VHH binders against Uncharacterized protein MJ1408. Designs and how they scored, part 13

Target 1, 350 residues: Uncharacterized protein MJ1408, of Methanocaldococcus jannaschii (q58803)
Amino acid sequence: MSREANPFKKMPTILMPDELMAKALRRGEKVANEMRQKELPWLLKARFVEEHKVRTIASVVADNLQKVIDKTPPVRKLPKFYQEMVEVLVGIDDFKKSMGAFKWASELVRKLGNEYARKIRKARTPQQAGKLRKEFVGRVKSILEQIHPEMAFVAVAREKLKDLPTFKDLPTVVIAGYPNVGKSTLLKKLTGADVEINSYPFTTKGINVGYIGEIQMVDTPGLLDRPLYERNDIELQAILALNYLANLILFIIDASEFCGYTIEEQINLLKEIKDLFKAPIVVAINKIDLVDEERVKEIEEKLKEVGIEEILKISADKDIGLDELKERLKKIAIKEFLKDKDAENKELEC

## First folded at step 21 (VHH; from k05 with G55D G56S)

Design r01
Fold by OpenDDE, fold request of step 24:
Structure r01 (fold): chain B 350 residues (1-350), chain A 125 residues (1-125)
Amino acid sequence: as target 1 above (350 residues)
Amino acid sequence: QVQLVESGGGLVQAGGSLRLSCAASGFTFDYYAMAWFRRAPGKEREFVAAITGSDSRTFYTDSVKGRFTISRDHAKNTVSLQMNSLRPEDTAVYYCAAIADYYGLEYTPHEYDYWGQGTRVTVSA
């Protein structure tokens, strides 16, 4: 099933120990009040009330913790891109540990609930039944306090991970190039203006996602548009994470240099991107309508010297060469996607 | 630093018994399921037994059921494997492993987070 959404979007709000306990106690008391209306002998009634209260409290706490587990995907089942995002944003080991704490607490509370319910059923006096209930509640509070750091961690993790962009399991083309080279314009033209803006923690500008048939196009403003020496460690990790998403890199060059960067600067960025990504690169020389044919040829020659084999000439603004570009992108992206999928499957079998 | 240190391996005759122990440190022991794996000569690493963290449920591979018993001591952060009625086929390097798997217990080695260095068990005919 092609995971069509951010896998963390369904994570519920994490209740802190006090909040969760308060909720559980309220529900327990409600149930107790209902049970108090039953016509039973004094001792039997007391046991019945306290037992149901304990069971309710246990259920509320345990179920709440379990819900978090159920709605949180295992890291190992995530696409590699999202696995890397977990690592970069929160750390996989800490994340897994924390989720383990949820499981531990949930199971232990259920176990204790059952144990104390049994004890209460055997209580000799109403006072003893009440004492057992209090003891149970105390232990639950202690358990929640013990996992408080992990609860806090998961709460923070949720906030960071819930806003990750949604990628489809499709052949994916990642667009790179300096600012104002025409990336956004090209994306809109290629996709028919069906572009979705998603948040990305590593850029204030978000990420743009569009589709050309069954091909996913991704523009990452602010991430792949600057030299590496200008990036911090987190940004570098984010850039590297795109390796798990990209089947093809589309690098855009502005032939006119009106973007504020020289051809040499743009080619230098291209070289850096080429070294960082395993995916093949297609270079689109954009804005050819603004320069003469000789200049375009010169740029093409320079690109060939740098080892670029796939070069297309386009004008996004004037709709020149876009059909050819689309066809080429589809062909290469699909091929690479299939290759990558086969490789992944082989790794899973080992 | 996370450490898993196995002990108790050695040479034993067929039908004999050994008790393996693994001492865990550097992580919250109770949040992890603990497991034993083994690698026989010429074979891949295989699951032997596991025990959960909170409720101490135990799981065994079919070939060791009724003969091996896995247990854990939460106070000492140790996991043990009592091996009875040992067979030559049980000859292997035995590894202690830990998994913080909140989804479920896994039997595949690559899913486990931490590993010991292993202890050698040799069962003579």
Scores: ipSAE 0.719, ipTM 0.896, lowest interface PAE 0.5, mean pLDDT 92
Fold by OpenDDE, look of step 22:
Structure r01 (fold): chain B 350 residues (1-350), chain A 125 residues (1-125)
Amino acid sequence: as target 1 above (350 residues)
Amino acid sequence: QVQLVESGGGLVQAGGSLRLSCAASGFTFDYYAMAWFRRAPGKEREFVAAITGSDSRTFYTDSVKGRFTISRDHAKNTVSLQMNSLRPEDTAVYYCAAIADYYGLEYTPHEYDYWGQGTRVTVSA
């Protein structure tokens, strides 16, 4: 499935029971009016009108509910990232249950429509035909009322899920680091300023997505830029969800500390990120133009002490070391992406 | 709490019959498709039969077609498997499973949401 868009964007607006019923009744009445124009004996005409009204009402309700199902991706077919997002935002079990309710109601209404249509065709009087219609409508209303909580749930779920960012099924690099270390600048420089800002429910700053060829770069301001102890449970879950997205972590260190954080603080954050993510980490020492070579070496040594193997020296502002960084990111991200894909395929075969 | 409780297993001679039952609780039964799986000794869990929630469509693995019948009682929240003309090859632990019924019936176990503990069926030659 081409991971080219947020899979939930296609979900239609959920009509509540009253709205859906009103719509169905309006259409039913329209059809009834058309049928009333036919020149038929009184009883036959009454049957005909009521039958078509019932069929129309049933169709409108059932088709509407079915459309929601058709346009909603099954959770099991979603990329893991989106599955996790469903869990975090609404709960997978509740979501599945609710979708089941839609199907149940849709099928039942369709069945009832057919049954009552048949009964109406056999009605002995116009009054009986009308009574059968009323009974049918009452039952449909009852069915919709029964699934009202699930309808409401799906409506809320839609609102939450429709705003999820769109990620492509590409090798993905997630950028991490403290505020003002130069993440945004670096992203712009690497991607040629073609950065898309997407909303993310867990941050007010949104997500920045750019591309370097076939590599997807993701900056998550406010999520991976603070110590974990400052995060709430939902945010932590969101961070963990990034594990399903990230093939590589790019951690940015400000060598100058002008960002307001010491090298020690930055390295501590790096350690936390390293523990949370399964993906390999590349560290870019940024703003080397603002410090002496000795300082850069010192930082590099400290990084090595904490087990970082991939260290690059750059200045995003001065366009120093960016080509090397690009090449390294591509190489590692592609490798990891392929590895992850192979692993997924093996799991599907079991 | 979601519970699926199987019953009806036991020892039967080849050519005999058993009726398995599964009692469901803790979830809205009508919104779920119900299925039976089985695991024979030394084999993986395999699909046996399933029945949809609203329209009661039934599906069977080829080896049990014509011999097994799956049914459900919405009023009692139960699913049953009538097994006729049993064969030694049918010897297995039988599991009841539930899946939210909004897409299609799946034959793969990992897609099912809830599972029972299983009931043992032994068919003697």
Scores: ipSAE 0.663, ipTM 0.881, lowest interface PAE 0.6, mean pLDDT 92
Fold by ESMFold2, fold request of step 24:
Structure r01 (fold): chain B 350 residues (1-350), chain A 125 residues (1-125)
Amino acid sequence: as target 1 above (350 residues)
Amino acid sequence: QVQLVESGGGLVQAGGSLRLSCAASGFTFDYYAMAWFRRAPGKEREFVAAITGSDSRTFYTDSVKGRFTISRDHAKNTVSLQMNSLRPEDTAVYYCAAIADYYGLEYTPHEYDYWGQGTRVTVSA
């Protein structure tokens, strides 16, 4: 499946048991009223009215439950990024089980509707036909109450998942670095247009997405801008889901330290990100216009000691080094994107 | 903890019958479709039969239609495979599997959530 569309956006509003039952009973009564207008002998009319009421109630309930399933792709078929988001926000096992509960209830209600419709066709009195319909309604109510926890779970899951960001299936660069190192300025300079702000778990700032031609640039304010040891397991899992998105990490260092963090602190954050992500890392030493060349060389040597192979020297404010950065990012991100596509094809051939 | 435990395998002569059973625990049995897969020597697992959570539908691979019958017992949390008119080609390790978020029948083994360890069926000439 494609990560370019939020697969949960089409999920219908989830009705609770009382709401769904009320909807079904209203539709059943309307059909019953229409059937009562037919000129039929008393017993045949009673059978006809109650049979159609039962069939309508069964269809309304079963179709509503099935519609939720139809409008929600199976979690196992989602791109890995979205699978991780389901796990982080709601839990994959509970989500899968809840879909199973909807399927079970939909099928059972339809089965019971058919069974009770057949019994009603054989009713000996109008009273017997009505009693069978009431019994059927009671059975449907019981089934809905049995799956009430799963209905509530899916309602909550829908609220959490419906506004998840989408990402194009393009070579993707994820930007990292402490606050105020120039990430936002650089993103605007590289992409040329206002960035899109999208929701992402555990950040109120959202995620900024921009483009350099066919290169998707993603800035993650609040996510990759502080030591990771400060995160609990769920927050860290959401950060690690970016592994399924990133073909390249662009880490930005503020050479001037005006961001409020020392070069040592910035490099320590870089080390943490390097340990957590599979993608190669390009480091941009930013704000070189504010420091002397000796300082930049010092930073560059420290980066090489950490194992960084790709280092660019830039000033986002002064438009220094940005053309070279663009070309380097494009070349590496496309290469890694194609490498990942080849790996996916190899897995399919197994 | 989720468990699927198969039993009932063994050696049987061609034309004979065998009943496999799979005991399920650790999950809400009713919400899952249940299936049997088999792995012949040197081959990959292949679909044999499936039954929906509500018992409303059953499915069979063509080579076993009319000979095998899948059923489930919601009180005991078991799924069974009655295997009649057995052929040497039915020789395989038979696996029980469960899947929750299915829309329709799933033939692909990797789509299933839970697996048993298998029970061996050998059909002699």
Scores: ipSAE 0.477, ipTM 0.823, lowest interface PAE 2.2, mean pLDDT 87
Fold by ESMFold2, fold request of step 24:
Structure r01 (fold): chain B 350 residues (1-350), chain A 125 residues (1-125)
Amino acid sequence: as target 1 above (350 residues)
Amino acid sequence: QVQLVESGGGLVQAGGSLRLSCAASGFTFDYYAMAWFRRAPGKEREFVAAITGSDSRTFYTDSVKGRFTISRDHAKNTVSLQMNSLRPEDTAVYYCAAIADYYGLEYTPHEYDYWGQGTRVTVSA
């Protein structure tokens, strides 16, 4: 389970042109020194040394660039959640362009390495062999400087993408509601103490991931706990990416209003969530131990007017109604998860 | 702003030759592999040939190997397909395509980022 990693975690550190060139030159000189130990006629030795230096430099540069490509998943093949995160955080078009630049440079450096190695094998003097190697190095430096902007872009992109959350392919419930309605307490009670904190764009709190058996529970502090109209378009796009994860939304209402928001304000947030998300919504009226039954009935009536069919009455603090809630969440989330899997499979059959 | 414009199509007798050209603009040509696809009437697009951004490798579908040659000109931002020994089965609309990120050879059309409008090639018996 802990091995389900962010697809971008494997990306290697991105070296800038001078760093990569310096690394290649050091490795080339090490190989050259090893080759100088061979007992060969002086011209043949000069050719041999310079040829191996060129081949080593070409390989170090080209392999480094290719490794970035090999360790970076192609965006088109990622789950939709990650595709949307790449668009939001870095921009898909610029990301693809930058991968193309790495590939172009890697292939060109290999090609030049082979061409110059062949020329060096035909050198008539040691001085000619050395001049060819110096020319090759100059050409490689020029290629790296040409792609310097794309190297810098990928370095920044790596930092933004390496901390994206890791989600299992399981029925998923996303928890929403204002702060202090009891979301974190409820999550802990439903899943136990084993809650993983994951980074997510535009919240320093991260998101909390826990499990009820095979049901993935996701709490979204800082994301679905305030009016969405307060978000700019980029933040909203990141929030809407949760549509690709959520099979069910669990919205928590604080019946007591001790959270600091009136029932009307809480229902207005619920309506925003309902309008923006495709998943069905279950509402849990929490803290029922702090209000009378008439108040709970009033809240239920308001929820039914908004179109909410699944309503549970709970107290997370007093362990009231939690078993029923748990079983209801499992049933609905699994049903919706299987429906989504069937729809995806039908599209592949076309 | 990205444009791929094919030219050079037409009617040719079996055994003849045509040269297709694709003019590219609006993107960094060198960072893209270029490919030709074709679609016969009533069929889906199929891969014909590709060339890497560095010109280091070329790829061909089996039915055109030895007859078609892909090349590119970085000064003119063009890619060309020289088609020799044409057969009636080569009759199709030919499309130029570009792909920025790839992992090995890409044969499927939906992986490609940019497409031209196509140029028709008809090979008569």
Scores: ipSAE 0.366, ipTM 0.761, lowest interface PAE 3.1, mean pLDDT 86

